# VHH binders against F-box protein At2g26160: the designs that were tried, part 27

Target 1, 331 residues: F-box protein At2g26160, of Arabidopsis thaliana (Mouse-ear cress) (q1pez8)
Amino acid sequence: MEKPEWSELPGDLINLTANRFSSISDVLRVRSICKPWRSAAATPKSFQCNLPSSNKMIETVLSPTTFFRVTGPSSCSYKGWLIRTKQVSESSKINLLSPFFRQLLTPSQQTLDLLKFEVSEIRQSYEIHIFDKYLIQGVIGKEGPSHILSRVVFLDNLIFAVGQDDKIWCCKSGEESSRIWTKIKNQVEDFLDIILHKGQVYALDLTGAIWWISLSPLSLLQFTPSIPMDYDGYDSCNKRLVEYCGDLCIIHQLRLKKAYIRRSQRTVGFKVYKMDEYVAKWVEVRSLGDKALIVARDSCFTVVASEYHGCLNNSIYFVDNVRKSVIRMKL
Below, E stands for the ipSAE of ESMFold2; O stands for the ipSAE of OpenDDE; V2 stands for 0.75 times the mean of E and O plus 0.25 times the DockQ between their complexes.

## First folded at step 6 (VHH; framework vhh_7d4b_2)

Design k3 (from a22 with T28K; at its last look DockQ between E and O 0.24; V2 from the best seeds 0.00; counts 0 for: pae E 13.8 > 2, grease 28.2 > 24.2)
Fold by ESMFold2, look of step 6:
Structure k3 (fold): chain B 331 residues (1-331), chain A 123 residues (1-123)
Amino acid sequence: as target 1 above (331 residues)
Amino acid sequence: QVQLVESGGGVVQPGRSLRLSCAASGFKFSDYAMGWYRQAPGKQRELVASISYSGGSTNYADSVKGRFTISRDNSKNTMYLQMNSLKPEDTAVYYCATVDSYELDSSWEYDYWGQGTQVTVSS
């Protein structure tokens, strides 16, 4: 296992001013390059959200962040860097974050000419800040999901999340003064992840089956059978949903099933599954081809590896909590 | 630029009180849980108290429970630590910080920190 080189900005780029998006021309340039962000999510904002748990409401904040590809004019290279940004207090100032960690890149008092860089938006995500110390302490040393509240989905005026009870909850997105969370009724399955795909909300259960979420009435309908993975020796909780080549895929992060505390558990591999429409069965994706998978805490997406410095084809980049670093694995 | 500025430290006699303040700027203060940490000479930095973004939940180290009170005023972007019944063992540099306890992301790699204010309790 090796720490990827491209996850860190070089020194000449890391010295970007904290207010590089302060001018309207910088904002318009970013929006012009990233039309889906301008047309779909024109005004990202933070909001407080008390997400449900089995015995209390957990204080959280959902803060928008954005992943970008940045290419420097002085390098004149097809390759770029992956960065993550967060707006500061709805101001014109932007913080640079590590793509994989919440780490703030150290603010610099040096500046660069931002008009000399090309910036392409990849995706919008939300940081999930959990402030209940006892909830986090209670999770330490238990087998189970690698993340609490790994993804939040917005559709129309609704917010969907998987609670600590592994059930799907829903509330209205425009109701800042009070959020009334509704659990979808009659959930006998436990869920790991949710995603918005082609205008529909899908959920992933512990067996690797995908469910469609109906809005009228709020209900779950099984969309696929379970993946054919035998869980002998592996935990069943480290699965994520991702879009790959226009299809929903399931990524299973293989961690050894243990009675030990969480620190002893490490990732030994990945399996990727896609539904083959011709045989109506799950098949393993044996290669990502020229792409790499980015598995961040609150987002999971693909990139074309040749477009990034130090990024290898057919690779998965993730954070392993045993190693506490970004790890690359070849699929 | 993100700034956390501590104030209110000083030299006091045992049994007296101090009130620390942490003024925040450069980020949306109401989106973050906050904490007070302290570091005595030759010791590791330790959490003293923490408070949720709304102020609805607080936590304290056992050594300060019943003596220290953490609070925040989101309209002023300020967090406070009321320190009563001070003991010589409370002598330390006190730091204001944002607090995230998510295990996957190392909080010390992600948090914002102040530069600290000295509290000295001596006879």
Scores: ipSAE 0.000, ipTM 0.200, lowest interface PAE 13.8, mean pLDDT 67
Fold by OpenDDE, look of step 6:
Structure k3 (fold): chain B 331 residues (1-331), chain A 123 residues (1-123)
Amino acid sequence: as target 1 above (331 residues)
Amino acid sequence: QVQLVESGGGVVQPGRSLRLSCAASGFKFSDYAMGWYRQAPGKQRELVASISYSGGSTNYADSVKGRFTISRDNSKNTMYLQMNSLKPEDTAVYYCATVDSYELDSSWEYDYWGQGTQVTVSS
């Protein structure tokens, strides 16, 4: 049987199928088939929104970003490279970036041939670009690194974000000009992080409790108890949500308590906790096993360490003081 | 290869105006926010002005607000800085750079920079 030439498919069928792909990698593959397929397939769009803040002159751009595993065509090794993509404008061109930094990995004249390389999607996220006067001054408007992190979640036609007021905001995903952010009502807690888990949106408050976001009515319900953990000699200044082995976990980033010099604070360790659903208590995850935890600005996720070059088992990769760092968890 | 080339600097008297230009190549210019930085002798480099990828949003340091105007022409891959009412305190090397995201702790090492153009304001 002659291999069907995909380029010979009727235009109507191409149009019906080309836009059904949700994965950025699939969309890229579809666009690489031929000109008719490329024309029929829509490119991921960036979003420009006004995220509520104390400054009304703020412009917020939400850009799709995806983490990929890339393996070479003739590589004798099953190991790949972790890369990140960025699309800021409506351009069909997607840039390859370092997972932790803004640095472009490839010159503009170089392209990644998807027919030669094996590319698999690891995680889709969204980068938030905030343009405000505080960027110019280099002044942190809020104390603590957790307040600097930008996090958004897309669920169906809704966008969720932690605002500068440490509250959860929601807007409808539609035309950019019609997007209005609405604060979820009756919020008494301040929030540090937000995540999509098993098709639901969860938020982490300052006390370490996880909240579930109900869509009908739009509301917050406490899902887990707080983690009142005082670490002697350490400051848990950054807390994040992450999926680990199908469970929702909390990551505490630990720094030495030197209250007066922020610039000298180094990350000295991490604590990871998961909820035991049977006893309704937080349990410390002391080992990541064969996995590594990636703590990026806009995303936190785990990978199988052996599948990646330079990735160690039972390790956490993060950015500390503008440098990529790694900590191995102690058993 | 990413390349940023600044031009338009020079020596001017206080109260005069200069217009700086930055020609960009080697990347999709319209996909990136851009900015002007300056570094005076003995001082740290500071952000002067920034502009979003579309040009729809601009920000200025308090010291230059009302005097400087940042703009861009994506069709020409060029960014501009109109500097009016120049003061001796504005004397510095001015750099064109990408402003990719709001990261307060980001290192200058990860930004793309031009070679800079000297601006001297003196009587």
Scores: ipSAE 0.000, ipTM 0.267, lowest interface PAE 11.9, mean pLDDT 78
ESMFold2 (binder alone), look of step 6: mean pLDDT 81; pTM 0.815

Design k4 (from a22 with G56D N59Y; at its last look DockQ between E and O 0.13; V2 from the best seeds 0.00; counts 0 for: pae O 11.7 > 2, grease 25.6 > 24.2, placed apart)
Fold by OpenDDE, look of step 6:
Structure k4 (fold): chain B 331 residues (1-331), chain A 123 residues (1-123)
Amino acid sequence: as target 1 above (331 residues)
Amino acid sequence: QVQLVESGGGVVQPGRSLRLSCAASGFTFSDYAMGWYRQAPGKQRELVASISYSGDSTYYADSVKGRFTISRDNSKNTMYLQMNSLKPEDTAVYYCATVDSYELDSSWEYDYWGQGTQVTVSS
C-alpha cells in the first residue's frame, strides 16, 4: 500500500483534524507534516498560572514542562535520551532543557527535526518560578540540597497546589483572568507533596500520611496512616510521592543527621514505601527492578532504564548539591 | 551559542555614575530573568540586581538599593545597570548572567555568564 500522501488530503479534512490534537508533541508533529497542515494547526497556547501565596510580595508562576524520550534517526539502539522541555510564554517555541536543570541543551536557532527524531512524552509537569522582592527568579523551598517545592496537579478543569503555607489550594483551570484560588477547608496537617494517581488527587502530609482529595464536597480525607520516620542516624525530612508499577509510593530521602555544615548534607540513600492494602501497613520497596526513579524538582516518576542512555536499573536519579547524582538501591 | 557581552565599565571617582550594558545572543532573551553579579578581589561573587523576563519585577542587593537601577529592552536583547552614587566598595568585575533557581546559585555552572566588565571606583 502506497504511503498515504498526507499533503494531498482535502483542505477541509485537514482543518477538521489539525486542531483535535491535545498534546504539544502531537501538535508539533502535525505542524511538521507539510505547509497546509502547519497552517491549519493552531499554535499551542501559552499557559501561565499564578499560585496562591500567603505573602502578596511573592509571585509564583507555573509554566508547563514536559519530559520526553528522544531517539536519533540512525540509532541502531532502542535507547533514547531523557530531555525536558520548556514552553516559551509568548511563543509557540519549545526549548530543550536538561531533565534536572534549566540549562538549555540546544541553541535557540537550532531546532529538533521531528521528522528525523522520534519524540515521545514521558511525563507532564509544571515548572515553578518564584518572584519576590528578594529574588527575581528562583525557588524558595526547604533548606537543604533537595528543596521541596510547591507542587501542582491538574485534574479536568481543576488545579490543585501545595501552597507556600503548606496547605492544599484549588482553583478552576478555565479563564486565566478569573482564577480564584480557594484553600480547602479544615486542613489540620501540613503537606509536602501532591500527585495525580488513577484519576484521583492525593497529598502527602508532614507525618508521611497520604490524604485523598474529595471533589464533592471539596475536602481532604486521610487515606493512609503515617509512616514512622525514625531512622537511626538519618534525617528523612524530604518526602515525595511517586507512582510505581501502578501503586502510589512514598520516597524518603535520607541524609546524615549531625552534619555540622548544612551545605555538606549529602543524600546517603532512599527508602521507598508502598501501602499494602490488605494489612493497611507500609511495606518497603527494596528493588525498583528494571526501572529507574527520576526525582526532579517539579516531578517524580519512573522510567524503564533500558530505554535510556546512561540509565541504570534499580537506580534513583536525583539532584544533590546542584549536581546530578545516582544511587543504586541495595537489595 | 549563548553569548553575553558586558560593556560600560571603567574607572570613576566616588559619587559618579556608570551605565553598564549586557548584549545577549544565542537564546530567547525575553524568556529568561537576567541579573548582574559582581566579584571584588578576594571576595565571593554576589548578586547585585536581577530583573524578571518581562521587566516587571526587580531585585536589588541591600548594598546598592536606591543607587542602582536594573532595566532591560527585550526588543534589543539588552539589559542595563544604571549605577549612581558609586562608592569605592562597588569596585569589582561586573558580570551579566541569566538567573535561575536560587538554590542553584551556589553553582555557577547552570548559569550563562559574560566575561565581565571592570568597574573601579577610586579617588
Scores: ipSAE 0.000, ipTM 0.282, lowest interface PAE 11.7, mean pLDDT 79
Fold by ESMFold2, look of step 6:
Structure k4 (fold): chain B 331 residues (1-331), chain A 123 residues (1-123)
Amino acid sequence: as target 1 above (331 residues)
Amino acid sequence: QVQLVESGGGVVQPGRSLRLSCAASGFTFSDYAMGWYRQAPGKQRELVASISYSGDSTYYADSVKGRFTISRDNSKNTMYLQMNSLKPEDTAVYYCATVDSYELDSSWEYDYWGQGTQVTVSS
């Protein structure tokens, strides 16, 4: 069997330019079988949960994915690629996914044997899959919109996520037959994101305020004021939480608002805010230095740019939903 | 490689039964709801039946309720369609597909489809 060496592929972050790999898939002859994983990664499991909606239960699945830094086989290199992976159910194989979407990396959907690569885990994440008969009932072969956009957070015996109603939901992680999403009581705000930071769960509301989740009793307490942004010209629903240099920060993706169109307009910029605890106010982060931000659909995290092929300093990598492609912007 | 392979189609007389199978590979089968679709001559492709990730919830088109049964075996990465009391109007190419109703609003995921298997009901 003939296979090209990994080093002859484009040197950019492979998953950030999925269109390139689609166009070259016919010429790639890489090992297509993913052998059992032997790195430090534990085998995470899917969870099946019920979500109450109106007068019935909707089945949901929490599907684990993992972000890795991958370096080439048998060579000395500190630069690598960012990938997302998902375990093939009942198999030792691992699917390679775009870090920004859960799409496979190529239209032919080849697999790569990660046993031949050096890997380091960056972050464990989960995706929420929902079966909704109404959305697919009576249709043939079409794309479906997402009803839930959420980072999934585990703390103690609880799982947290933002639900379809923009509220924080939780369920117990241990009892499969009793796994039902329940809503935290007394939520007066709508929420956009949730994160585990320094052993504590934080949630981001629509105005850019951060809330702290107490476990005894299970409740939400406002932790910061809203960010000082005037929303008159911008869509307020494009904010995320991230850790940057040990601090909890807010990323606001600036899209121009139009009253009847959501998330269809091009991104014009980003703002990053950090809480200055001495003066108890938001300050703008003007530079990421030697870092880059990765804004994926179910995760948002920082990387050291020099550790990744084609990754530029002081940059934010995100999805342009108009082009369905990954875009870089300098902060 | 992602593959969905249908089998079990054929030519049968009215009132007989067929069982279709869909063998899946190259993705995490238990993370996807699955469906059977069909396309009759001169008609658009239509959803026949669908089944949730665990198999606990099912949907059937009115034209097949009580005659068809969808099921799945996640340990074998296989979905089935038991078709009883077949009628000439059930004649179509039958496709299995993943059904994915969840995605981030800034992206989308394409459904995966099989090549189809012909079912012909005639005397």
Scores: ipSAE 0.000, ipTM 0.393, lowest interface PAE 10.5, mean pLDDT 68
ESMFold2 (binder alone), look of step 6: mean pLDDT 81; pTM 0.816

## First folded at step 8 (VHH; framework vhh_7d4b_2)

Design n1 (from e8 with S101T W106T; at its last look DockQ between E and O 0.44; V2 from the best seeds 0.00; counts 0 for: pae E 3.2 > 2)
Fold by OpenDDE, look of step 8:
Structure n1 (fold): chain B 331 residues (1-331), chain A 121 residues (1-121)
Amino acid sequence: as target 1 above (331 residues)
Amino acid sequence: QVQLVESGGGVVQPGRSLRLSCAASGFTFDDYAMGWYRQAPGKQRELVASISWSGGSTNYADSVKGRFTISRDNSKNTMYLQMNSLKPEDTAVYYCATVDTYEGSTEYDYWGQGTQVTVSS
């Protein structure tokens, strides 16, 4: 089959085709074809927006990011690499990043030609950038307040986030840099995480109960009971939501309870809970099977371990707060 | 692969000015808060100034407030420290550092090798 000369496609068709792609991966792929296609395809909008903060000393913004599986064109192996991409705000350049760190995998001047690789989008997310003046007044990160902002959710024309006050905030999604954030009314609980699941927004409270966010009226409704928490001696503030095998699950990162700075606590294990719909109770997940759980800063998701280099079955990958490295724990 | 390289240090008389630069590479510069630290002989390392990723927020040690100005150029992956009205007590090795506020982490900071600033008559 003669390789189609895509560059010779009529401009009107290029424009029509390029504008039909909505996924970031597709847009990137289109832009990688040739100059005419690149010009026709809209650059994914890199936008930064401030998240709600009751503390003026905290500057928080979010920026879009995407997780990809990347495989070589002639790879004898079906295994790929888990990578994160970020568009440079002032350019059309895409940076390849570690899934866990904001470190470049390649020099900034290098460009990935997606036509040379098999690329699959895994997850879209938003990186959260936090600057707390108080946090860095002394030794950086050691004695300052913790930040609960880990995820934001986009649903329709709304953005949802957990604020620094541990409450759920929302604003209208728009191009305006000056978004007006509104706190959802009548919140009694403190929240740790937020997720989009099956087209709905859910929030996780401190006790491990999941709440559903109603859009009309804008309100929170308890969706699940709290997790059993039959174990004592651990920090209760490190819980995340994750989709596992189509179900919404809770991950509790176990850190030994210390009387002083939470950030200095070492992770000693994980508990994963899944709701049994038949008995309407949380059940502990004892094995992830062929899956690996990725616990990143702004994202938590599972992957098929065998499909990725460096991933093992029934494993949880997370950033160690002491070693400054990605750690594997077996569930 | 993260690198921070300080420059601009030297020996100056009291009341003079210096401008330090920190060239960053190996990471997405605009994602990181940055800061300057200094360590004088026999003293602990202390924060001098910090700046948010956007440059919209800054923080200064009380001892340098009004005299020092931290800034950054994200297009050049460079952070600066304008030091005015230098005093002998400002004598120290000045270090460029990243500031990562990742929750759950004790320290994700990268440091440069430092540049010597000496203020003497």
Scores: ipSAE 0.315, ipTM 0.659, lowest interface PAE 1.7, mean pLDDT 81
Fold by ESMFold2, look of step 8:
Structure n1 (fold): chain B 331 residues (1-331), chain A 121 residues (1-121)
Amino acid sequence: as target 1 above (331 residues)
Amino acid sequence: QVQLVESGGGVVQPGRSLRLSCAASGFTFDDYAMGWYRQAPGKQRELVASISWSGGSTNYADSVKGRFTISRDNSKNTMYLQMNSLKPEDTAVYYCATVDTYEGSTEYDYWGQGTQVTVSS
């Protein structure tokens, strides 16, 4: 498809911005921060909770994280920076993190007073961390792209997750570490992703069909047919859900199978599909217009490109994990 | 910028001990499971010890079980490997890394530069 080029994402500017924050350091107080920062603090502090697993050799923990748009105090700029945050365990401090990686923008012992900045919450999410004891034994299980995507969604007092068995589980949210996960009954498909869209929880299966999660009774209902795809030579499991212009869309990251991987890049392109709900047919989205897609490890979402320094229209920003770099592709 | 720095390697005689350290910076260390890998010349890199986020769970390769002890101090962002009763077969470059992968994928792991351990008569 298009000629590959290295990302022009302003990652260096984000790092420079974080360093400038540290030069005006005050103890960050959750109660003195604007409403979005208080919302992040109102979510349970760092907690450990196993995702559903069939054995003791795999441990999983959920760690809350929030994405923000941050604009500077100068009145002449409407552009901002994308950051990710996590509350420091057992304190009122907030770590500033790279939006694409789990890297600190500032040393963990430093905090910033952001009262001079405006912040806008983009997305509350959970990082998923896995401790797989089989790695040390050399036992190979499924190589699943779902463990590198956002697999946790909360709605009201419920948390939904795609478990290690590729099935959807649910539990009540809270501060206790002894959560009780309930598997949603009658799941005949394996799932890749899960998202909150217009107050409803949707899940994406391996065939590219979207399912709606009913809360009363707790069940799965198929919402769309499977996507019409035949991509020989690419991994079939790199699909994600995203909201784009008010519509629920599927993003298929076209990754070469391992035999074809080159030094710099495995991904050769993206396909984006939107369901036309009137005719129940998949329509390819050929341009993002004034938007960009942010495809981070545990999160995938859209932004208005003009609202961010160095962000280009009709672009997809994603991670090259081999080089720990962010790459831009034009859709 | 994420950085993992190993130290404590060296040349020792069989039966002696070494203690490796891994100093971590640039990420939320207490969120990551960690591990020690080793790679002998001409061989594949192997994970020999791993430790959960809190240190509450550990695992060891059979070849080092009972001789090596992995530990961590999250207040100092540091992981350790105590290597006792060293054998010539333990000769390798030792790497600290995050163990944040499923089923053998290392695409999301952070790696140190390695420290040489040589066990020779």
Scores: ipSAE 0.362, ipTM 0.724, lowest interface PAE 3.2, mean pLDDT 71
ESMFold2 (binder alone), look of step 8: mean pLDDT 81; pTM 0.813

Design n2 (from e8 with S101I W106A; at its last look DockQ between E and O 0.32; V2 from the best seeds 0.00; counts 0 for: pae O 10.4 > 2)
Fold by ESMFold2, look of step 8:
Structure n2 (fold): chain B 331 residues (1-331), chain A 121 residues (1-121)
Amino acid sequence: as target 1 above (331 residues)
Amino acid sequence: QVQLVESGGGVVQPGRSLRLSCAASGFTFDDYAMGWYRQAPGKQRELVASISWSGGSTNYADSVKGRFTISRDNSKNTMYLQMNSLKPEDTAVYYCATVDIYEGSAEYDYWGQGTQVTVSS
């Protein structure tokens, strides 16, 4: 498959990648006049925590990251570029990153006045980095906990995550010496994903049912039935939550089961489900219309395709881990 | 582009010391755990030392415990391996790499080109 053109930073767009020699004045000026950049620069620094797990030798750090749409000077096309940003933890500088690969964008030989660019926040997310203390001997391409699809959600002063035991845990957010994770009680299912949607926290279980997280008392309430069962030889455990057209949807990434393939699992397609509230049943979304679905490693969201250079309608963009490339599939 | 560049290798006598350096660029170094790997001729590559993103946690292969010390300086985007009391068995190409695994993805497994360490009389 072909990687999309917009997955790379165009050669005429210079990032503000932090180097020892970058001007701090340019970074400060950007932060002071651009509300979304100011918000990104004020986000919390990376912090260490252990994911709730029976494997006590695994350490985790959560790194805030934000996706933006960046458009050139106003006299140009209304189309923009998708970028990801992170605040440099030692400074007020903002790193520009590849949206799919978590690598810094390399500045061109030209300097760019970012005060001329307009920036629109798409979503905030968190990178999850894992350190296994027991990993003494490694091989290139060593495996991690591939079955854990953890996302981190903040609501009020709480952080929610799916632990390595596939259960929802929470802890008090903020700057503390020791972070205490508490498992939400009465979890009858295993969970795959968690999302903040319209001020509420929702979780996706293994069967494709969505649960709402109540804060008083702290508990899980089933919000939807399970998605329809479908036998087609695909791994059923790769499901994620996304907002689409104001609704909460389930994305099932169709990967061939290991038993059918001698090599790594390969994605052959996607199914998208939306709850039809009138009839209270799951319906398949057969077209994304004028939108595209961005499936990054640790974030999943929709964009209006016409607002981005090289982005096609009714398309899903995701990562091919074998060749480190972005693949487009039409829904 | 992500780059990891090792330096400090060479030929030394048994019982001597070397200090390896790994200069990193193209990623947010202080967000990544790092490690030193080695590959002796005819053998599989092995992790000999690893260090968390802050430097607060370290781990060592049994064959190098007490002799090797891993450290990092996040202000310089550099990781180090102090190798003391070197033995002929330590002869290998040494690589620095990121040590962060998610879904088995290699997008967090960046590697250097390696530096040769030879311990012989």
Scores: ipSAE 0.123, ipTM 0.581, lowest interface PAE 6.0, mean pLDDT 69
Fold by OpenDDE, look of step 8:
Structure n2 (fold): chain B 331 residues (1-331), chain A 121 residues (1-121)
Amino acid sequence: as target 1 above (331 residues)
Amino acid sequence: QVQLVESGGGVVQPGRSLRLSCAASGFTFDDYAMGWYRQAPGKQRELVASISWSGGSTNYADSVKGRFTISRDNSKNTMYLQMNSLKPEDTAVYYCATVDIYEGSAEYDYWGQGTQVTVSS
């Protein structure tokens, strides 16, 4: 079969086909075909969104990013690489990044040609850029003003985020200049994380209870009880939401309580909790089985370990603040 | 593979000016707020100036406010520090670094090797 010359397709067909793709990966693939296709395909929507903050001295900007599984075209190995991409609409360049760091995996001038690789999208996320205008007033090691969430959620025409005040905020999606952030009313809890799960937005509070966000009226309803805290001596602020085997789970990263600089705290373990729907109680997950848990700054998700280079079963991968490197911990 | 390389340091008399440069490679430069730190002998390292990822916001230590100007060119992956009206107390090793504080989550910094600035009569 003669390789179709895609560049010779009529412009009207190119336009029709290019505009039907909704996923970022598909759009990128389309744009990688040739110049006519690139021109016809809309650039992925890039968001630079300043998160709401009660502290005007903190600037937080969101940038879209996507996690991919990348495999070689003719590799005998079924294993791929976990790769993060920066979505830059203006340059049409796709940089390959570490899943955990904003470190380039390739020279800056190199871009990913998706036609040369087997690429599957794993997760869309947003990188968080933080600028503290008040940092200069102290010595290196100053603690941040408050907890900053690692994720934002887009649902329909709304954006949800945890603000610097540890409260849930929402705004309408659209032009950045027109975005008005509104705090959801009657919040009594402080929140650590938010997630989109099965088309609904959930938030995690400091105690480890999950809350459901109702859109009409816009409100928070407690969805689960707090996780058991039978263990003392750990920081309570290091909890994340993650989907595991179709269920919403809570990850508690255990750091020893220290009265001094938070970033110097060492991770000593993880607790993972899953809700047993039959008994309506949290149960501890003792094994991830063939899965690996990726705890990145802006994303938390599981992967089948055998499908990725460098991933082992029943493992948690995260960045250690002390070592400033990716660490593996067995659950 | 992340590299921050400082340049432009030297020995100058009080009242003179220096311009430091920091060339960044191995990471997405425009994803990070950047800053200049300095460490004088026997003193703790301190943040001198910081700049947001876009360059739209800057902040300065009180000791250098009005004299130093931080800027960046994201197209060149370079950050600058214009130092005017230098004083002996500005003598230090100056470091280029990322400014990335993420409370409650992973935090890491990238640093250069530093460049010596000496202000003496």
Scores: ipSAE 0.000, ipTM 0.323, lowest interface PAE 10.4, mean pLDDT 78
ESMFold2 (binder alone), look of step 8: mean pLDDT 82; pTM 0.823

